# Designs tried in a protein design chat: VH-VL binders against a5d7b1r34to270. Part 7

Target 1, 237 residues: a5d7b1r34to270
Amino acid sequence: APGSQRAALYVHWPYCEKRCSYCNFNKYIPRGVDEAALRRCLVIEAQTLLRLSGVRRVESVFFGGGTPSLASPHTVAAVLEAVAQAAHLPADSEVTLEANPTSASGSRLAAFGAAGVNRLSIGLQSLDDTELQLLGRTHSARDALQTLAEAQRLFPGRVSVDLMLGLPAQQVGPWLRQLQGLLRCCDDHVSLYQLSLERGTTLFTQVQQGALPAPDPELAAEMYQEGRAVLREAGFR
Below, E stands for the ipSAE of ESMFold2; O stands for the ipSAE of OpenDDE; V2 stands for 0.75 times the mean of E and O plus 0.25 times the DockQ between their complexes.

## First folded at step 6 (VH-VL; framework fv_fezakinumab)

Design k4 (at its last look DockQ between E and O 0.01; V2 from the best seeds 0.00; counts 0 for: pae E 16.0 > 2, placed apart)
Fold by OpenDDE, look of step 6:
Structure k4 (fold): chain C 237 residues (1-237), chain A 122 residues (1-122), chain B 111 residues (1-111)
Amino acid sequence: as target 1 above (237 residues)
Amino acid sequence: QVQLVQSGAEVKKPGASVKVSCKASGYTFTGYYMHWVRQAPGQGLEWVGWINPKSGGTFYAQKFRGRVTMTRDTSISTAYMELSRLRSDDTAVYYCARWGYSWGFSNAFDIWGRGTLVTVSS
Amino acid sequence: QAVLTQPPSVSGAPGQRVTISCTGSSSNIGAGYDVHWYQQLPGTAPKLLIYGNSNRPSGVPDRFSGSKSGTSASLAITGLQAEDEADYYCQSYDSSLSGWVFGGGTQLTVL
C-alpha cells in the first residue's frame, strides 16, 4: 500500500501524577511503573507505525497524553532515536513535549532539550490558585509562572501555554486579566480551551451535587471571543 | 488556628452604605472562596454572595445585585462586603464564611466569622 | 419564605432521638444537590454540622447523622443532650436561583 511520504507522529504517555477533576481521558496513576518496559513498547509502537504507514519523513513529533514530562529524558531520547532509525527526522522537525509545572524543573526541561525536544507545551490551565484547586491541579500559579520562565529561557520562542476558560463560576473580567497577565510572560503561543463537563468526572459530580455552579456557556463564549480579540491585538495567531 | 475576624457593629441611616471587613488567618486566603451570609434578628440565614480572593471575581445573589459589592485586599488577607442604599430590612448580622475545599467531598461553609451587626434606623 | 422548608421547632427529652426534616424541590434537593446542616447555638455564629448529606466534620459526635431522599433531607440526633439545644439550618444549592439556599431553621428544645 502506498504510504504517506510525510507525517506527524503522536506519542502517548498514559500516566499522570494525579487525575484532574475534569479529565475523563484514559489515564493512569502510576504505581510502580516499569518505565523500561514502557519505553520498549513506545519504541516498538513508533517503529511499527512508521513501517506500516510507509512514512519516510517525520515532520513533527508530539509527546502528549497524560503527563509526558513525567517520562525520563532517556525515554524521550530513545523514542526519537527509534523514529530517526525508521524514517527521516530532519533537524528542523518540530518536537513538542507537554509538560506540567509540578513535573518540570529547570534541569529536567534542559534534559528534555538535550534529548531532542525543541518545543514545550505547558499545561498551565489557570493563574488562579483557587481555580487550579478546583481543577484538581497540583501546581500553583507561582509554580506555573516559574516553569514558564524556565521554559522561555531554555526554549526561546518555542513555548506554548494552555489556558482554560468557562470554569464553574468563572468571571469574564478576572479571566481576561489572567490572559493579559499571561501575555506579559509568553510571546509564542497561547491555546484557549473551553471546559467541557464530562460525565464520570469529579467536576461533573461536584456540579451535579451542587458543590459548584454549572458553567455558563454564554460567559464561556464571551471569554473566548474577547480572548481571541486580545490575542490578535497582541500579535498571536 | 484558622479564623475569620470581622469588623465591629455598624449603625447607619436609610440610604447610606456600609462596608464590613473580614480578616482571614491560619490558612491561605487566596485559596478559598469567601461567602457572605446575613441573618436578620430572629430570622433565618440568607446567602448574599461570594468572592474569589485570588482573582477578585464575584457572584451575588439575585436579590442583592446592583446593591452589593464584594472586594478583597490580599496583602492583609481581608475580604470586604459593601451594601449600599440601605433600608430597614437590611438590619442583620452579616457573616463571612469560608468555602472549604475537600477532594472527593462536597464543599460547605466550614469556617465562620462571629458576625457583624448592621443596624439601619432613621 | 425560605426555599427549603423546616419545622419551626422540635423538642425532646435527654437521651431521646429527634429528627429535623428539610423539604426542597426539583430545583435543589430534588435535582440531586447535596444538603449541608449547620448548628447555631444561642448568640453564636453557625457551625458546620453535616456536609455532603451525611458526612461529619472533625469534632462532631456520631450521634448526629444526615440523610437525603427525593426532595427532602433529614437530620437525626440520638442520645439528645442539653447542649444540643440550638437552631439548626439545612443548606443546598438551587439551580433556578443560581445560588445557595437555606432552610427556615428549626429550634430544638431539650426538655
Scores: ipSAE 0.024, ipTM 0.629, lowest interface PAE 4.3, mean pLDDT 90
Fold by ESMFold2, look of step 6:
Structure k4 (fold): chain C 237 residues (1-237), chain A 122 residues (1-122), chain B 111 residues (1-111)
Amino acid sequence: as target 1 above (237 residues)
Amino acid sequence: QVQLVQSGAEVKKPGASVKVSCKASGYTFTGYYMHWVRQAPGQGLEWVGWINPKSGGTFYAQKFRGRVTMTRDTSISTAYMELSRLRSDDTAVYYCARWGYSWGFSNAFDIWGRGTLVTVSS
Amino acid sequence: QAVLTQPPSVSGAPGQRVTISCTGSSSNIGAGYDVHWYQQLPGTAPKLLIYGNSNRPSGVPDRFSGSKSGTSASLAITGLQAEDEADYYCQSYDSSLSGWVFGGGTQLTVL
């Protein structure tokens, strides 16, 4: 309807490099991605949706889903061009890309900036190598910190990170030390994400079979409360 | 009105220090990094470093490490650059510049101060 | 020595087209970092002219355009006018220096 409708646009990238042990999202692990075909589909979908919806102004775009940093910067640029052709995309619009430390080299991050990305969401999950292995991540804590530093250099004030809590065998003290160390590098937003054991994930099966201890929900609640207090004292939300 | 207002010209002797201020107005001071860039008379632009006004974190070009200190006072939306052990080749106009996000998806120096001339002479 | 190489000067007659080059390396432009261009009129602070390789801020005439290919970038000015007489700087990021780098500047003379 109205001639001045405003919207936020979410663009779903369906591929991951590797299926994470804790994630229950429907993802494809690439074996031979035809990115040109996917790019054409995303462009057509964006144009069609915007034309039919009556949206005249797009105030933000978020590239999420699997691992959007596996997309070529050309695909990101093509989608943004399609959005700008079908609607008004203001100069101050937030364009966020979700990035994974294993696929987010400095040259790739810069190329995403050139394509129109002006904010990053970095999926760190943990700064402990044992926890990263448990989560099925392929990067080390050192890799994650290097990626975060590079992202902060390229997108100062516009990098958010996430940190998981409630992992099997996790303790409040060591986890708070991770969070406090992370805050020295973060300059915008930190998300605290509690692990949930979803049926059909590798991690759920390992816990139910007794291969891993069950996450302690009382401990997770304490970690969340203490983590939020640390964030509030540092001026984060 | 978005602007950066810098302190006035300074004349210093070799070996002294200078502290230049840059007051931001018309935007959220802590939302953007502040960079410092200098220009010697008749010469090009040279990047000095940046400060994150939210955290107070800084990063300096290698040429200036050990001689430059960048600070800020968020209560008055002001960034500062102090350069110590001045030499005659530090004579330059010192600019503050906002590293902004602008429409078109890029981080550039989108707002500049007018510059502060620092003259180092004996 | 400037990390990004620009010609020291270029000139053109009113109404003509002029191009200013900016040559970098694999650690800056070749690594995919954006190129930005600044115009500096005599006695004034630099002003953002082109950002993100090819985009114009509001108020910059469309006779100014930018492009990037490989390790080089280019600023083109068409319909040259007397008020375009200024110094022009390209700028990028360099990963080997961990810092922002400018070209040496190009003095444009309108004949």
Scores: ipSAE 0.005, ipTM 0.440, lowest interface PAE 16.0, mean pLDDT 79
ESMFold2 (binder alone), look of step 6: mean pLDDT 93; pTM 0.949

## First folded at step 8 (VH-VL; framework fv_fezakinumab)

Design s1
Fold by ESMFold2-Fast, scan of step 8:
Structure s1 (fold): chain C 237 residues (1-237), chain A 122 residues (1-122), chain B 111 residues (1-111)
Amino acid sequence: as target 1 above (237 residues)
Amino acid sequence: QVQLVQSGAEVKKPGASVKVSCKASGYTFTGYYMHWVRQAPGQGLEWVGWINPKSGGTFYAQKFQGRVTMTRDTSISTAYMELSRLRSDDTAVYYCARWGYSYGFTNAFDIWGRGTLVTVSS
Amino acid sequence: QAVLTQPPSVSGAPGQRVTISCTGSSSNIGAGYNVHWYQQLPGTAPKLLIYGNSNRPSGVPDRFSGSKSGTSASLAITGLQAEDEADYYCQSYDSSLSGWVFGGGTQLTVL
């Protein structure tokens, strides 16, 4: 085939600090895990995949999966270097890291920036402390907003925020008030994610046992529709 | 016509700080990372760190963390390296060098400044 | 001292072949990272001579060649000429340091 393929690279971080109630990932970093060995593995995998796929140019890199903000900034730097060794990685490529507020102190965020990260996707999920508790988050809404403010200081114009909708017992009006409050604090991008009840999650089990009401898909659809309208009115694309 | 022009030689006393500049011309300044490398008299090359001129993000060799600060000014296509709390063993020629992803030089330093001699003595 | 090990000096007569070694470890060359080579003439900045183990920039004659095997790399210079007299440095990336590393340098003397 004439020409070379361009690609976006997804780097999967397989560990979480704590298993979230909606999370499909069940791995966490135990005491004594050898991150240097994991780093080497990720480097080899990245270079091997790029070589075997024939990808000549990597347009963007995304660190996702469990909780990438738990990774050492050195591991992130090593992976980016490996990508650059195997393919053309333009200096102006977008390099995004998913961050959980519990593992995203200002010093850690700055270190990720130094490692080559130039965009952040912050998993805020909710501004309601009861909803955060339901989701198994260990941070408060206030803590998450402090993390957002620090991220915006370090990565101005390059911070995206994730907000979840369709939670058990969640209502349209209160959720829209959360979204409107968040928009006063956000840069340019907000992602709306609908909760999916997946088998094997804590939340799925609680719903099946009757400890929580089942999410209402009609309310979720209303939230998404009204949320898009709110985003449009606020000038978010 | 692609070139990196560095500031002139400096003489500093121990404990002072020095700020070296590197002005880029002939290419898109924000399209390439900028590295700093030093060389003490009669010695080899030693990597100091890099800055991404597009984001302002930096990374420093562990030996220099806490003493070095790299910045840039995109309006004049200039990168800076400041080294504080100078010691006599910081006497060296300091080079800026372009790190080329954009034109096929994978992670090689393809264009170098002429160097700035920094002498630390009393 | 230097993370990558090079012999401090090497010598040859005009027309001969010389080889300069660069020995690393499992955290750099052995981890698969590319090796680059720089030539430094007295009083000048280093000049890129070989990039990505074996590639030559425009203007570098084919007398210069690079190779890599395991934890080591080599720079070969054939048909040695007087103007090749210079210091030569290898460079790679080190994953344990998350940064660039250089060899100690090799002074080539043309006899």
Scores: ipSAE 0.000, ipTM 0.459, lowest interface PAE 15.4, mean pLDDT 81

Design s12
Fold by ESMFold2-Fast, scan of step 8:
Structure s12 (fold): chain C 237 residues (1-237), chain A 122 residues (1-122), chain B 111 residues (1-111)
Amino acid sequence: as target 1 above (237 residues)
Amino acid sequence: QVQLVQSGAEVKKPGASVKVSCKASGYTFTGYYMHWVRQAPGQGLEWVGWIHPKSGGTFYAQKFQGRVTMTRDTSISTAYMELSRLRSDDTAVYYCARWGYSYGFTNAFDIWGRGTLVTVSS
Amino acid sequence: QAVLTQPPSVSGAPGQRVTISCTGSSSNIGAGYNVHWYQQLPGTAPKLLIYGNSNRPSGVPDRFSGSKSGTSASLAITGLQAEDEADYYCQSYDSSLSGWVFGGGTQLTVL
């Protein structure tokens, strides 16, 4: 609409630490990424977008895409500073960063906090090491829970955790036990995500070749329904 | 006028604990990180840690982990630093300092308290 | 021990120019983190003098300037005045420590 002066800004980080079996944004450059050049591009893009759109107030900033926790905290800081210079970015604005436990040590999370990040979305995905291997994740369940504990200490009440359902060979009972275990360790918000089997991914190829059973949509629906019931019973959402 | 007002000097025995206060005025207390920095007599500046006044989240330098606790009371715009198991080498002036949320590492400690001298002696 | 290295002292006469260096490593200044400078007059709290490598806060005269190159930064003071006699500290962020680090301080004596 003409005269719109307020916006939420999405900042896309295009790289992953490793190719995820289910992720469409798996890009890895054999040589190191020229992050200084990428940082300059992101800063220019943010400033140009704000100038061209006429936005005067940015109400929230979200760093998403591949694995934003792989970005240098300096790059995150540079983008946020550019936004604050081009438009009004209130002190109470939510600045969320999506983090993978493998690249989100306590020290790195603290550095993102220093850069201006004030909320975290942690892609835990599973508390079962076999499921994490199937998803192509490089962290263990133990490592993920340690990262979650550190995140909750650094950002109390401002951490969201993502848990996947509907994986090949996944059963309702064991998955509900994962969810209940997570709820004992999580102080804030839990989001449930159903696996989407995308063509072109490693997971899709393994299913097509018969190395993995196909995900069962009926079991996924049952997991989602029962998971929502568990969340309601525990006072979440 | 932006300012940070700290509590008065303390004299403590080894093994005791001390709690220093820092009262903020002239700005939105929950809009800025609060850091603590100390300086031993005749020595340089040493960073202790930070607290995020809105969330209550904290991060401490490795050297002080297990002995320092930072808290705040938003109703009176006051931050606190408690240091336990005091040693004689903890004798120092302890400063609170503000770090802005105007985003990025270009921000610095722009406002400092006057300091609180903590003397640890037998 | 201080993480960033500064000379312990520097001196100059009124009207002269002095430069104070600050040397870091690959985990702080060399990683691209900005350098800030503080002035501490005898018996007082530190005061922000330069932020973000080269920016002056309102009220800081332009005879104070900052620069950064590689793993090092410098504070230049031109037209020295008696009231500049103070300790000067550089500061940066260190990624390996996940915290702020300071230089050991430089005592400026105005002769």
Scores: ipSAE 0.021, ipTM 0.610, lowest interface PAE 7.4, mean pLDDT 83

Design s2
Fold by ESMFold2-Fast, scan of step 8:
Structure s2 (fold): chain C 237 residues (1-237), chain A 122 residues (1-122), chain B 111 residues (1-111)
Amino acid sequence: as target 1 above (237 residues)
Amino acid sequence: QVQLVQSGAEVKKPGASVKVSCKASGYTFTGYYMHWVRQAPGQGLEWVGWINPKSGGTYYAQKFQGRVTMTRDTSISTAYMELSRLRSDDTAVYYCARWGYSYGFTNAFDIWGRGTLVTVSS
Amino acid sequence: QAVLTQPPSVSGAPGQRVTISCTGSSSNIGAGYNVHWYQQLPGTAPKLLIYGNSNRPSGVPDRFSGSKSGTSASLAITGLQAEDEADYYCQSYDSSLSGWVFGGGTQLTVL
């Protein structure tokens, strides 16, 4: 609708390197993906939406969806250029890229910075390799921590890490040890969020078939409360 | 008016350190990265590194690792580049330049200081 | 040595067209990173001439144009004028170095 003077723009990247167990609408990267064509489509869409909506100022841009760190930095750059041409994108606007550790090497992260990204959201999810396998993640805990260290060097004070809680069979003690381990390697922001079982996901199907126990909401609540206390004790913002 | 005003020329002995300043005006200092580029007499441009004035975070070209330190003072909108253990081949004009990564998406060094000549001789 | 390759000099007569090349590799221009061009008059700081391969900042005449193809970029100057005598530098980002890189510079002489 017309009349919005200020907006946050969400740019959806529809592809994943591998479909994760808890993702409903992510797609594998098909053989022969024409990224140039996708880049042109994203640019046109951004320009058109901004023109039609009457947005004059874009306060923030978020690249999310499947695995935005799989996109070429050139595609990210092209979209940001389109936004800046169609509306005012201030220099102090937050431009966040959601990164999967598997596709976010140090050189690739630096390239996203050169493309205009100034904040990273790293989907770590777990420091337990068995839990990562359960979630269908393509990275190991070691790979994720290497990516985090490089991200913190390139984007100091502008890296957030996502850690999941409430996984099937997950226990409070081991999870708190994961969080404490992460805090030794992270000095900015950690987001804690609870797993939600959505119909149509592999994880939901496994729980329904009795292959995995259902998450315990009381245990998840306990994890969240104790996790927040740990974060405050460590001085996280 | 957007401008970058740099400190005056310096003459240093080999082994000394030099600290060059770059004062920004006419824009939000913390909204843009500041880069440093040098140019030896009669030679081309060489990138040294950048600082993010908002966070104080820095990244330096490999050639300068261990010898360069970039800092800023947000209260006076000023960026600094300190180069230590100076050699005669560090003689150059040192420029600060604003990285316009968000404005009109130039991703180019859109505003430059006039340069600071640093001469290293005995 | 410079990471991006430019001819050290180029010359032309007034009114002529000259082209300055900038050759990179798969880690910079070939990786899709934008190419920018700077003009440096004697005794002055570099001035942004072309950004994002082909865009002109306000105040740059349309006689200056940029293009990019594959691993190379080109700056074209049509209707060459005496005041165009300067050094011209191309710039891009290099993913293998994780940093910005410049060409060696091209000195333009107007005959």
Scores: ipSAE 0.000, ipTM 0.448, lowest interface PAE 15.5, mean pLDDT 80

Design s20
Fold by ESMFold2-Fast, scan of step 8:
Structure s20 (fold): chain C 237 residues (1-237), chain A 122 residues (1-122), chain B 111 residues (1-111)
Amino acid sequence: as target 1 above (237 residues)
Amino acid sequence: QVQLVQSGAEVKKPGASVKVSCKASGYTFTGYYMHWVRQAPGQGLEWVGWINPKSGGTFYAQKFQGRVTMTRDTSISTAYMELSRLRSDDTAVYYCARWGYSYGFTNAFDIWGRGTLVTVSS
Amino acid sequence: QAVLTQPPSVSGAPGQRVTISCTGSSSNIGADYNVHWYQQLPGTAPKLLIYGNSNRPSGVPDRFSGSKSGTSASLAITGLQAEDEADYYCQSYDSSLSGWVFGGGTQLTVL
């Protein structure tokens, strides 16, 4: 049946501007990377996967992985064109791009929109500058909020924000105030992610060496529970 | 019969605002971006910005940010461009133009309105 | 000034060939963004003449052709006719501006 040949496509962007302190699988962008060669590889990979799977209709496309907002909009456009040629990609298909505020200026976001992106997932992670530094983020809270405002103007009703909880030394009260402040300037979706402390990361090493306190799982659980309540009360999912 | 019909000529004083309309017919209004381009007398073409009629999303050239607002009304297939705090050098013919969304930027401005002359004089 | 550079004027006799150049930079034509060409007759709106570097819309004579190389594009008109007298504009997308850019325009005179 035609319905049994439908799929969602995940496109993995392998590069980051720099490694996140909690990320183990991301790669640092080498100086002088040849994006034209990478674009060609991604196009071939998408075409091959669609051909091998027998998929005839792609319902949605998601650009994730490292930092997809570092990709050239031209590369995103080339991948989407390849998908549209190999299978039916409806004009109203959901095309989501994960964006880091550091690489998601208003002009860059507009270029992604022109390339085919129609939804954004913004990795805000925190509105506290100290927490952002701990996570290895290069943006300030003020910069992140400006990026969010620009994203909402370009993609009204189609912007989601990622917020982390359970960070070392993080307390429930201040974090809930951060969440409540964010909801005053958010569109329709907020995703809450608990920090997972993985071996081989900078954060794991700092906790093991006693430079940072270990995340408290009970406080993290309390944050998640209270955060969900705040989201429900505000009408968010 | 695809066409874009623009509102008539306007004469405004410096400091005023003007709102130009562009009514689309003969195609699915929400299937195409609408761009605005202006041309001062005897000068070349200058891009102002775009609106996606489907989402209402907009993007404006840096030169016009803070002074231009683009909107649309899908119930009557009409796009609008409002320019505020008018100056004498805003005197120009303002065109709306249709752009088909295209992965790879292959599509051009294929259908143009006939233009709306906006004259800003004291 | 205009982001894309065109000669301000070009002229030819009926039946001759003329070319109109359009020079960009690494943020537009050099970044492999397509070039489009528009013809504007006096007192009229621009009309699409060439899209996607070299494609002609229905109704455009094959006397008009487009090409692109490096950071530049060219519009060629062969077999010049009096009706070809017009202003010609190139256009591309600019990644630094995240918007569309035009050349300054070229006035074609048929002698």
Scores: ipSAE 0.011, ipTM 0.563, lowest interface PAE 9.1, mean pLDDT 82

Design s21
Fold by ESMFold2-Fast, scan of step 8:
Structure s21 (fold): chain C 237 residues (1-237), chain A 122 residues (1-122), chain B 111 residues (1-111)
Amino acid sequence: as target 1 above (237 residues)
Amino acid sequence: QVQLVQSGAEVKKPGASVKVSCKASGYTFTGYYMHWVRQAPGQGLEWVGWINPKSGGTFYAQKFQGRVTMTRDTSISTAYMELSRLRSDDTAVYYCARWGYSYGFTNAFDIWGRGTLVTVSS
Amino acid sequence: QAVLTQPPSVSGAPGQRVTISCTGSSSNIGAEYNVHWYQQLPGTAPKLLIYGNSNRPSGVPDRFSGSKSGTSASLAITGLQAEDEADYYCQSYDSSLSGWVFGGGTQLTVL
């Protein structure tokens, strides 16, 4: 309705399979998780937030944070059901889930679709296995591409991939070749993220101690500009 | 009153294409996903796919990939399903249905069209 | 073929109770996906009768109820009326097929 209170809802999944070397969002990595209790907490949090904010219409929902693809599809469904009960959640709302290739099998992705997810953001970050190890990722480039292919099959036209730039010792030419290789396997949206060295991360500490070279911000800027040009030429959003 | 009005029965030869329409009224057409379901004579219901009328985005069951195309025209609140390279086992009643009674795994097909019989025979 | 198994027919007298079963597997009902039920009168489209295992849409009499246990679900109809004669279909989501699946249908006869 015109003039009704509208919002985008961000749902934070607090757990990772492994703490990423560049990540400072989740300081706790539990060995065991009581998912039923967490599901109840997320439902209560969503309902309380919507009640206190006075939001009457939720136009988009984003599941992000640590590794939302580790969550049970039932937990995702319960949150969406709670949102729909507390406010109007149109069927044409964009519901996005961030997925890590190591926890995003075809069957899990399909189950997220059945739960109400209609868009995926896959955190590839790199197609170079050495760079993935530097970032503390548990998947290989091969695993990432297999997950992308399954996602594209299950969500045609609704999959985006995340690629990182500005890593220590990274150079423009090799990174652009990596991006061009990715574009041959991807027909959807591509997001480019610049590495940010944040205090309290393993990667920040290694750079500060001299174990890793500091990222070059001017090369990162060049990567971003050239990467955007490559994406425009290929027709990507 | 919420209503879905489908096009009339079709008789096609093997190899032909058929395009079924579903005109919505009584609600905001772009606010609800539209699903397509078919029912062969004496058989159960089979899900074909969905279209988001607002964006035009579609999602098809894997077995229909390459043969089905779903589209819509928002100016007349009408959804379409086209099935190509028809075979005799495509003979069925094809239904459009709105997906919007609830959310998550409790969401169900709450409003159905009356169905379009497509007969494929030589 | 139908992915969910229903008896082909069931019958009861007016005023009696009848139960229609829906048997799935580990990839659908056994994976905790909800079961929905549809009523189809002769020559008509299906009509939503029960959603989310046990919930009734507005306008559906409380004579209709749903339940779920393990890999199976049941639709119970009490106080049978002649107008309840119809085909009844269960529906769930199947993770191995990545889509919605239906039972083969049960024809209810009111004797």
Scores: ipSAE 0.151, ipTM 0.621, lowest interface PAE 5.2, mean pLDDT 82

